# VH-VL binders against q17rb8r558to768: the designs that were tried, part 12

Target 1, 211 residues: q17rb8r558to768
Amino acid sequence: TAELSHLTKNVPIFVCTMAYPTVPCPLHVFEPRYRLMIRRSIQTGTKQFGMCVSDTQNSFADYGCMLQIRNVHFLPDGRSVVDTVGGKRFRVLKRGMKDGYCTADIEYLEDVKVENEDEIKNLRELHDLVYSQACSWFQNLRDRFRSQILQHFGSMPEREENLQAAPNGPAWCWWLLAVLPVDPRYQLSVLSMKSLKERLTKIQHILTYFS

## First folded at step 5 (VH-VL)

Design d05 (framework fv_romlusevimab)
Fold by ESMFold2-Fast, scan of step 5:
Structure d05 (fold): chain C 211 residues (1-211), chain A 122 residues (1-122), chain B 108 residues (1-108)
Amino acid sequence: as target 1 above (211 residues)
Amino acid sequence: QVQLVQSGSELKKPGASVKVSCKASGYTFTNYAMNWVRQAPGQGLEWMGWINTNTGNPTYAQGFTGRFVFSLDTSVSTASLQISSLKAEDTAVYYCARGPIGATFEGYFDYWGQGTTVTVSS
Amino acid sequence: SYVLTQPPSVSVAPGKTARITCGGNNIGSKSVHWYQQKPGQAPVLVIYYDSDRPSGIPERFSGSNSGNTATLTISGVEAGDEADYYCQVWDSSSDHYVFGGGTKLTVL
């Protein structure tokens, strides 16, 4: 693992799709502007850029997720195949432009850690309940759709011993949000949450809707 | 330069079979899926399915099973569509189109073949 | 089956702005791509991921997508923009790409 610098000002933004912590996001990059952006990310040693969905009001959404470049194949025809994985979440503070691609000044998001022992116990109980509901939802999907998810996103991540070890909470929450066919505005509201309890509660509501 | 070059037009009788080929060049064939799209005379675009060029596994849209077969010859970067037991309703222009085999469920087709006209007439 | 609805035709005067809509249930939750097809030619990608333009596509082409409607906007329309335009999405529930019925843009 190389030690990479983290940017908060003039961060390059790929305006395309939702991205989530720990979730793979493979990209086929066609535009010269985005190829230039990715080349710069590699050359500077940061090997990361922001990902936001389009927002016609502001050109792109107020929240997004950093993508860490794992591998890149630059094709002779000027295109790139980019293997990325989601990293830190962020809030957009200021929007800009550089050589045809969007940039942003950002603030990274982290979940607020729960310290009270009884509250931690209640959080674990909620987590285990919602995880079981997620497993049930996935197993009850049509065979073809379940196979597609396994092929593209892999298996649902296993439960983690410490729910608060990662600043973004358990990986399975983000895997699930990536595979659920919900409105990007709803996905953005979940991505913006700083409370694991609130996130688990909202995920539970989504699962109930699709049951 | 990415190119998808399709085989020439075909005139067939009902009950015959036809094979349409799509030869790719200018990129690594196995890094992209090949999609098939049909367009009947005066009608819109209809997605038929895709084939994963890395695994060789085809996926067919509802309505394009049984008589339709997607195949590959990776050694010559060629994808093929075979239609058996041709019917008059199969008269259309058939396009191959390059799409991603990545995991976003939100792909698009950046390059298209020129199209192959298949006419089924008695 | 997921269905995308486009108006069959749109007419616009040269130099004006054309707007072509693509309707679908919660289409704002999907990424919309747009293709231009001129008579006797294969389709050409003009917008992808709702609003992004491929290299070589003029800046006058733009897109948006929210709620139940995606829109392709062509400003300063030229005679050469006369074509059929198709929207497209991936529908994860059916594991299918879905095309709209197409819109014939006439520049008069």
Scores: ipSAE 0.000, ipTM 0.422, lowest interface PAE 16.7, mean pLDDT 85

Design d06 (framework fv_romlusevimab)
Fold by ESMFold2-Fast, scan of step 5:
Structure d06 (fold): chain C 211 residues (1-211), chain A 121 residues (1-121), chain B 108 residues (1-108)
Amino acid sequence: as target 1 above (211 residues)
Amino acid sequence: QVQLVQSGSELKKPGASVKVSCKASGYTFTNYAMNWVRQAPGQGLEWMGWINTNTGNPTYAQGFTGRFVFSLDTSVSTASLQISSLKAEDTAVYYCARDIVGPTYDYFDYWGQGTTVTVSS
Amino acid sequence: SYVLTQPPSVSVAPGKTARITCGGNNIGSKSVHWYQQKPGQAPVLVIYYDSDRPSGIPERFSGSNSGNTATLTISGVEAGDEADYYCQVWDSSSDHYVFGGGTKLTVL
């Protein structure tokens, strides 16, 4: 266990867009404050920072997702191309500032594991049903929209044998949430959930509203 | 195919209200956000804000809060812009335009034909 | 707030190449979209994501975006290309769409 890998105090926050566990989030960064933030995360060895959407009341939202830096290209024209992938989700406890960029004290979110055998069976049934609905929704999209999704997010992840192996649940749920054309407030609500059952139910509701 | 059809031109007196409608067809209404763009006579395009067609949540650009209200009637695939307490400076062509809302780079692929609102005595 | 700057007008002879610029601080880090508006008509998308063309837009329309300047290039200009052209970006820091002031293209 490395202490730097469990960053919870004065976490640098990139205020821009939604990010989700396991989902790629490629960034084109030109602002000096964010380039500095990214350089610092690399130099300290954490190689991660928080991503939150803006909020009119509190500068940025109460929930976000850590982005893990996979690769960085600093371009001659002053731009940075940053290849990231979503990691742990978090809740914001306190807000701060550092050299022009936002910071936060955070607590990480993990799904509450279901232990009851009957509840696990019901969860698997719900999971399989919603996954099928998601596949149908994606396959019925017009080619241009589907191509755009594939280019930015890649293909939909396959079902996982153990629904509770990952602390954030199945990867396909987050891929789907990223590609669904819904308000960031709905996406934020789902991101904040600590129940896979609630998340699947909400996603099912959204898919039904599109059909 | 995809079509956005706006309501007809309006001639109003100062202090009145007006409601401009934008009826969508040829696609799933709730999969695309609806944007509103204003163009005053002889001027450029000015983005007013957008409404999430799935959630009903509006976002207004600076300068378009208070008197301007974005709304939806999803049963008839229609987005509406209401302007209250009309002023002479509200005279413009108002356009609706769709885009995809998400963590991707978005653009307006289809526009309504525009609704001319004239405010004069 | 983020600002896009376009020249008010550009004149070009038929068959020549027109270049319409869109200036913005580090605009090369943003995706630029271009719209054509003819008198009395709604705008029409002609270029999206810096350089992509919608179906139905001729190959003589192209785009580029680097540094502080995006450019719409129209080669072999025709009389029917006379219009106002607007650039547009999504500014993630303000969560706003921003339009340039527009450029009137005149084919003489």
Scores: ipSAE 0.000, ipTM 0.425, lowest interface PAE 14.5, mean pLDDT 86

Design d07 (framework fv_romlusevimab)
Fold by ESMFold2-Fast, scan of step 5:
Structure d07 (fold): chain C 211 residues (1-211), chain A 121 residues (1-121), chain B 108 residues (1-108)
Amino acid sequence: as target 1 above (211 residues)
Amino acid sequence: QVQLVQSGSELKKPGASVKVSCKASGYTFTNYAMNWVRQAPGQGLEWMGWINTNTGNPTYAQGFTGRFVFSLDTSVSTASLQISSLKAEDTAVYYCARDIYGADWDAFDYWGQGTTVTVSS
Amino acid sequence: SYVLTQPPSVSVAPGKTARITCGGNNIGSKSVHWYQQKPGQAPVLVIYYDSDRPSGIPERFSGSNSGNTATLTISGVEAGDEADYYCQVWDSSSDHYVFGGGTKLTVL
């Protein structure tokens, strides 16, 4: 009866790991509560649920990312193999529980669009500089680490012509955050940013530290 | 069109055995769990357990172990309930019911018509 | 073992609103399903996951679930709504489905 894609109240939350827009997040699920969560998301037609890391103070973090189910295999041994990809980011407004799993009322996050032409030019220059630094960092990794990253996350996404076409900014930023060897606290802070400029600046700082 | 069709009514003496069958049609049998629900005369619904139609593994509620056996014949999309050593308190209508999407779902979207089992001397 | 409590009976005049409650410890943390059973017939799912209606169920049927009480609400009650109504939850801690005792709705 409602329009599709208004999943903001009593959203099921899988408390496990960081997820990022456009980044694959394959899951092996065998806990009954999460198998039930996934079956419900498929049956209702939403084919989505939230992913948050755990938090010592609030059970799970204030920010997370929706995971879209692309495929699922229910195996005879009681586990489910779920192929997902990161979608929209969100901020948690209220926490709840449902049949043993966490739920949340959420508000979706989008990057604030830069409209001034001089600022757009500066953003493009910053983007191109940071992308080049990211490529250099990745190419200079030891063969073993580079191979592990390629196996798990695939290759770095290509540059996008329009930096502000996607509401979450360029895909390569999220791929890079998934692979950088940084504390989840830093990953979470970057996930929560609504400014592409701030995100690129933070990524640049991290890359410089490892150079 | 999804249908669950159960076997006909049974009148048995104490100590006898009975087998109630539930034949499914209109969907992929092994993708949905089959539940068994009992209703004694004038009483409410009582969940007996379920069987995973993919693996054949049954799960019984407390009070329905030993004399009660859930089984499958996947070649004819049929689930069965066998009750051995029948007692007067087994007199009830027995329903099969499908989970709304899968083996561990918690709503029953389709039910069989029910099979009345009467245990009387 | 987890227990769901329903009133044995509820009476309502035609055209009025009937409310059938289902009590359980922290039931608001569980998903509640509601079934209608008419005499001599198998139960029919009328509400699932607290408030969703299956295809073919009239908009007059609605549900809610919070705290220790879930409620099935039938507005504009019709004579054809006379039936027994059962609530149900999945108790993940015991791996069991649990039914309430049932409520007989009488339309006077």
Scores: ipSAE 0.000, ipTM 0.439, lowest interface PAE 17.2, mean pLDDT 86

Design d08 (framework fv_romlusevimab)
Fold by ESMFold2-Fast, scan of step 5:
Structure d08 (fold): chain C 211 residues (1-211), chain A 122 residues (1-122), chain B 108 residues (1-108)
Amino acid sequence: as target 1 above (211 residues)
Amino acid sequence: QVQLVQSGSELKKPGASVKVSCKASGYTFTNYAMNWVRQAPGQGLEWMGWINTNTGNPTYAQGFTGRFVFSLDTSVSTASLQISSLKAEDTAVYYCARDLFGSNYDDYFDYWGQGTTVTVSS
Amino acid sequence: SYVLTQPPSVSVAPGKTARITCGGNNIGSKSVHWYQQKPGQAPVLVIYYDSDRPSGIPERFSGSNSGNTATLTISGVEAGDEADYYCQVWDSSSDHYVFGGGTKLTVL
């Protein structure tokens, strides 16, 4: 909901890894710049910051995901563990710096709603097919890989009754994208999409490739 | 860094066969599909098909069945294109180009080989 | 079979804006990728997924795609931009990649 959001200018950016809507993203924070950034996010009451993967030409990628701070744990050795969860996706419009960490002016992304009844029916059929393929892929993984995924990402979210209730589409799509062994280029491509149909189609193709 | 290095130019007579190779480096070979693209003299780019580097299964565009064979040698990260019973109209530059999952997926060709010129003349 | 139509040539003076179109039936529902090919060289990706730029491609290159026409826009054209430009889509009905015929950009 880009039009309803007021957090679009000078947004602090943690340059590290991919993040996705609804997906937990626990962070181990060592660097003074990021500790300062997180402290400021908490003190201002926003309790949010952007996460982008690094990029050799532009410092960080053109797309990312906001992280919402849920908890902060302080370790005896001076490190902090920050429990976050993915929120809104964004596109980077302008890059900046503040006290050693990156900032950005951003534009939030959300899926374009499908209004036509026949298209909604087709979307649901595609969704159910791809969800079934995802479940089969996960269940057929070797026990060791399945256990590692469950430990780090938790179980696959259940299907949602209304596919378009959330602005980013069903949560299971993002959980799956986080666990699939795919190139960051592909992950960024899927993160940037505003079409649930296009996202489901691309997820289906990657599942087919690994099957 | 990612590189696709193709074999050198070939001059062949009609009826002969040719094998063009494309050696990949700088990435996990089996994680990307390899596409073949042809460009006849003064003409545009023409997609020929792709090979799944994980399974070895080739997919050919309709104009490129029979005489054209895509193959792999994964031990040396190399994809190859063989053309049998060469005709004058096979004269072209042949490019390899990678994408994530071939024509099973809507993707783009982020890295290309430098091209191999095949000239068929008597 | 799906067909992409490009003008065979576009001429532009240095510093001005060049626009290269790629026409296709309902192309706005597809993702369009653009390649630059200089004489004697392999194609280079300049725009992917309608409007995204690979690292190393200058901001002067931009793309759009809606309805039946996708457009590659090159602002502040430089002599080094003279090349053939190809659009590309993936056609889901045939599971084929399709290239446009190419547009020769001449910088006068």
Scores: ipSAE 0.005, ipTM 0.497, lowest interface PAE 11.4, mean pLDDT 87

Design d09 (framework fv_romlusevimab)
Fold by ESMFold2-Fast, scan of step 5:
Structure d09 (fold): chain C 211 residues (1-211), chain A 123 residues (1-123), chain B 108 residues (1-108)
Amino acid sequence: as target 1 above (211 residues)
Amino acid sequence: QVQLVQSGSELKKPGASVKVSCKASGYTFTNYAMNWVRQAPGQGLEWMGWINTNTGNPTYAQGFTGRFVFSLDTSVSTASLQISSLKAEDTAVYYCARDIVGATYYYYGMDVWGQGTTVTVSS
Amino acid sequence: SYVLTQPPSVSVAPGKTARITCGGNNIGSKSVHWYQQKPGQAPVLVIYYDSDRPSGIPERFSGSNSGNTATLTISGVEAGDEADYYCQVWDSSSDHYVFGGGTKLTVL
């Protein structure tokens, strides 16, 4: 919509953790500044805000993901329980502040579409191989860790027939990246990619490292 | 600045052992895998294997099992390669090279290399 | 075991374009990295992920990868580009890195 398409300047930024397209991101918020941010997002009708990890040089990272508010419950003790899901990825162009929370001017990211038929076939082969590796990794994980992941992130999304139907590529890639025990800087690297081939290749490398 | 600094050249007799060290600085050591690559005189690059700096688990390429041992000392951000029962065929330059896996948004593959350690086996 | 095939040598005149190929079965489904090695020096990553350049690598270096062949292209070749060039991929079936045999680029 027009409301969502205009959300590129002075976007409110929650500086906390990684967020990914299609992946649930439940938040428990006590800080007054973020409660105000969330309330404003609801009242303006956008129901979205940006999520970025902290950065030692620039206060927060150059890349992040929009979170769409699905539900919010303000508790009497001052805490807020916010159910969100990841949306569009973005690159930060300019940083600012508003009423104690960070803001940014942003540019949204989309994967570059592969048009060549042979490259699409190769991409499908890579995708299927990496998906199988991901399934094996998850199934061979200790029961305790599998249960924690299922409770927090839900089940791994199924494979998609059209790998390029979504602007951010297959949902399972982002689910996997959220559950892999890797440093946020590496997760940030993958989030910033505009090539599905590059993303699948890096995910394959991570899976090999933890094999 | 991110760098890998290797130990100095070694001249050994057949049957001896050698230990090559690779000291990392400027990044979180345990967030990157460390590769070992060999290059015999006048030959190409030969991947020997890698060690997972987070778990300590080594993986050796075919031909580099038994006499070759990869190890870590995470307290000083150092990876080491030990070769036992040295043979003339082990004469080569040995490189360590980091791989992107855990903590960086820079590059895939081996983006930072040590300067190389020449190991000469002769009598 | 997965094999990468490179021509052993390529000659090019200064200012012309050099093309170094790296052949491998379905290599287009893999990410290819390219390293430059000058005599007595450690290898330097010049191309990663088929076509991306590390900071400090001149724009005249480019890469492509499709089907069974990846190519490193060096336009406007300079004498300083004379070196050995190696392609590399990760082979998931064997869980190891594979290097090509290397190509010696001679500028004459």
Scores: ipSAE 0.005, ipTM 0.452, lowest interface PAE 12.9, mean pLDDT 85

Design d10 (framework fv_romlusevimab)
Fold by ESMFold2-Fast, scan of step 5:
Structure d10 (fold): chain C 211 residues (1-211), chain A 122 residues (1-122), chain B 108 residues (1-108)
Amino acid sequence: as target 1 above (211 residues)
Amino acid sequence: QVQLVQSGSELKKPGASVKVSCKASGYTFTNYAMNWVRQAPGQGLEWMGWINTNTGNPTYAQGFTGRFVFSLDTSVSTASLQISSLKAEDTAVYYCARDIVGATWEDAFDIWGQGTTVTVSS
Amino acid sequence: SYVLTQPPSVSVAPGKTARITCGGNNIGSKSVHWYQQKPGQAPVLVIYYDSDRPSGIPERFSGSNSGNTATLTISGVEAGDEADYYCQVWDSSSDHYVFGGGTKLTVL
């Protein structure tokens, strides 16, 4: 409870790119403000910070994803190579600043679970259909694009038997959203969704468009 | 900067044809569907259909299939609307607008052209 | 065919809150988008997916959608907000985007 309170108030925000639950997000950090932010995250023991894309009106977007630090390499020239992985999604409630980097008070997002048996069956059918479409889309990509995706994001995660076991739904959905050639604003919209059905439907439409 | 720039105003006689062009810049043209929207003088917005910029396949709203043709020239990132056998009721401002994926109940039109006024009169 | 109903006009004093409604049968089951159109200009997306704001749109614009009514809310209204506002949904039964008739917002 103390941990959650600490992680929802004055959370340090790296303003850079989209991040997604379970998806690796390797960072090369050279700016002094962000090196300080990362060092503080490590020293306080939280080992995480928020990631948001920039926004012209509000400095950064209203939704983002926490990044958990897995490893860090400090280079002699002052740069840092930080291996992170996406964690919980969040909505921004209040914006602030600390020593040149942005901060936020946040509220975490979780998918709303479907409880009706017929709806769960339909969700599984939709999931299996969309997963198959995703595999076909990826297999039919030009070799150069496929190689780049594999190098940066790794292989597509396998299907999960219980679609609602994780609070953010199946990992492959986020992997796919990271690799699909769509606008970051569209990705941000999908990230903000609390419905696995809506997310699968959106992904299905994107795949159909590019097929 | 993401923008859509449309061709200039047209004044045509009934029975003529007109071609309205919409040139995209500042983004990957083939990643976004292009929609066409009409607005008659003093009236609201009316969706005409869309074209898949990746496949080139057009989809027309009911009432816009016969005389209306959506086309692309991907080499210059341009979508076009051609109206044949013009009628007085075709007088309107025609807009192109992109959405992120295609025409669905979930998608919005985030970038619009400035509009092309087509006047059919004599 | 699916129909979206908007009031033709809404008046509000500067600095107050304007609420523009969009009525539709079971509209709460659809995603609603809102556009602002000033005279002689193209429409501008101000709210999408019921309540999300595009980059560049002020925080004072917000949206909601439940049951048979979606609402665009503009807080701290400014003279520059005078415009026609249109709601929009995709109707899967007709495979057609549907626009509301538009609401003229007058400030003062």
Scores: ipSAE 0.005, ipTM 0.493, lowest interface PAE 11.1, mean pLDDT 87

Design d11 (framework fv_romlusevimab)
Fold by ESMFold2-Fast, scan of step 5:
Structure d11 (fold): chain C 211 residues (1-211), chain A 122 residues (1-122), chain B 108 residues (1-108)
Amino acid sequence: as target 1 above (211 residues)
Amino acid sequence: QVQLVQSGSELKKPGASVKVSCKASGYTFTNYAMNWVRQAPGQGLEWMGWINTNTGNPTYAQGFTGRFVFSLDTSVSTASLQISSLKAEDTAVYYCARDIMGADFSDYFDYWGQGTTVTVSS
Amino acid sequence: SYVLTQPPSVSVAPGKTARITCGGNNIGSKSVHWYQQKPGQAPVLVIYYDSDRPSGIPERFSGSNSGNTATLTISGVEAGDEADYYCQVWDSSSDHYVFGGGTKLTVL
């Protein structure tokens, strides 16, 4: 899909952790290369960079999520505190380097839109069922664990009337994926999905497994 | 590199017990659930249940409670199916098959054992 | 318990297209997986999540799933495709995997 050219080519990549659409991702940065990267994103006005987990074969993973910079505090001791929130997902097309940090040419991911009326009805039914299961799972957690989730991630987002309004699907799916006790490689696989039905189905299976 | 290798065929008399093993290799055993599937001669595939390799908790389909026991030996990456008080109707090929609940994203049976034939006859 | 219905047999001429159906109540809301089983062999996954192919499976194999019917489609059928085919879903209400009864594909 078309975006501003500087947001799809030679995009700066922070190689660190998982990031998800709409989910806050606070960062503590002290490496000079990443401080330079963040400063450049602010100076150019893009205020965005990509986030990918490391990969033993390709330096960093084939999929990631853009992070939008909300606030930055540069500390005297050389640390930076960067408040970000997840934006668009992407697939890596080509890898590069710039001044010690990784870059990539990317293609943004969008969920495949379901247009058949019967399929949309089935998708809504699945969504509502899985959302109910997620709420039950969260409400049945021990008070201390539930409190820790609320402190770090906030409340579970409410259901959205139009499941296909956003290219990444409902926000609650990403919040839930961030808090479920599953391996980062598994989370990466779910992030790469282009089907809301597949994502809801896998989330449902996981909830059943931990229930 | 992923392999599920099952124990050899068994010929048993009614009333005996049998233990079918499934040895996993090429992956982290506890990251994948193990399923058991039965196929009677000339019949279709019948899901028997699964065992959570991380918690050790088995789940049995309704027809397979009582005489059927799923177990694990994580030290040798092996899942086992024990059938007690064998009946002629237990004659079948028994398969193990993995699905994922953690590290890799599969919710289908991506790898199957070769099958173990259990024949119950007098 | 949830039930998947398959035709017991389908016949097709070489080079033509075979369609194997899997019927289930509101199956379009579930993810369907398909397995191929040749005589004396373990099943092999040929389609997962309705329409995705594992590496090594020819592009002649495709799948769809909507409403009450999922379909495995094999185009340009070859003699080597002769096998039993099984559909499968996870039923969250019972915490069970459910298999269809199987369809014997005969290439004449």
Scores: ipSAE 0.000, ipTM 0.473, lowest interface PAE 14.1, mean pLDDT 86

Design d12 (framework fv_romlusevimab)
Fold by ESMFold2-Fast, scan of step 5:
Structure d12 (fold): chain C 211 residues (1-211), chain A 122 residues (1-122), chain B 108 residues (1-108)
Amino acid sequence: as target 1 above (211 residues)
Amino acid sequence: QVQLVQSGSELKKPGASVKVSCKASGYTFTNYAMNWVRQAPGQGLEWMGWINTNTGNPTYAQGFTGRFVFSLDTSVSTASLQISSLKAEDTAVYYCARSIIGATYEPYFDYWGQGTTVTVSS
Amino acid sequence: SYVLTQPPSVSVAPGKTARITCGGNNIGSKSVHWYQQKPGQAPVLVIYYDSDRPSGIPERFSGSNSGNTATLTISGVEAGDEADYYCQVWDSSSDHYVFGGGTKLTVL
């Protein structure tokens, strides 16, 4: 769409944390550069910006996720509380700067659809197995960690009938990746994957080693 | 079975370099971080830092920057610690130990290598 | 920097209960892990997340953590329990692992 086309060049980038498709990402913004960035996003009507983790070799990582602004509360002390939800994933093509915050030219990522009937059947079997492992892992967490996850991320999304309906695959995969205790760079590697099978396999390996 | 097997003991002169290796088996190498822990004679355990086995990025604890280098060879599931310009105070047993990748849930060391004794003398 | 304090030694008679403490400011808000190290050997995880036992660790090993003190409890102490014991936490403010100084348990 036109909105997608508009948001591929000079996209404002908030350099902070991992973000994932469909996962809530509430932000407390107090740095002047980011308050300006958020205000511009609202005023232009895009109500979106990119989120990337920092990188030691570059100012920020090569992959990230768009955040969609759902609500903003401006506090008297100059802070802004911004309710966002993860949208489309992207790959960084070119880095830039604008008024103290980073910008990027990006290309959006979508999962490559599996067309073969036998492969689709195997994908469903893998999905159902990994989903069951995820449910077991979550229910067996110590109460402290389970309560914290529920408070900050909400409940695990339900299984979806059509695994390939969404361009980014099932929502529960991203919720789980957000809550699993793995290195942000490992999370970044999984975020960059274009194969649902590869992503499910990687998640399964992580779950197996935590069980 | 999960195993971490370290290289043999080393006797070195001050100013030399040493490389201690830690070979992992029985699990997917890139799913766990590799940590290095030092223990000087008669002293306690001291965490030196860790290396992300998925990205190759090392993190060093205060006091272990400069002369200490963590590296990986993922093709053989091996992590290595190199110490340059050896000093007598580097005499210790060096352990590798695995932890979960990530720090969100307060990680721990479930498997340890057998230790490599490095002696720096004369 | 965050500091964990352990008594340097604890003595206990065979069959009795040993208690090894680990002191830290507001340590009850952290998860404490415990390692056993016998002479000439690598450390072995005996308790993780305050009170959980790895497979293969006897039920007589237990842990607790509240306020400013975590405790490793070994009931029915055996001669084979003689070792150095270390507590450990992850300090999220510094992104560092912190070890206690170690406690030598002697069975006499």
Scores: ipSAE 0.000, ipTM 0.470, lowest interface PAE 13.2, mean pLDDT 86

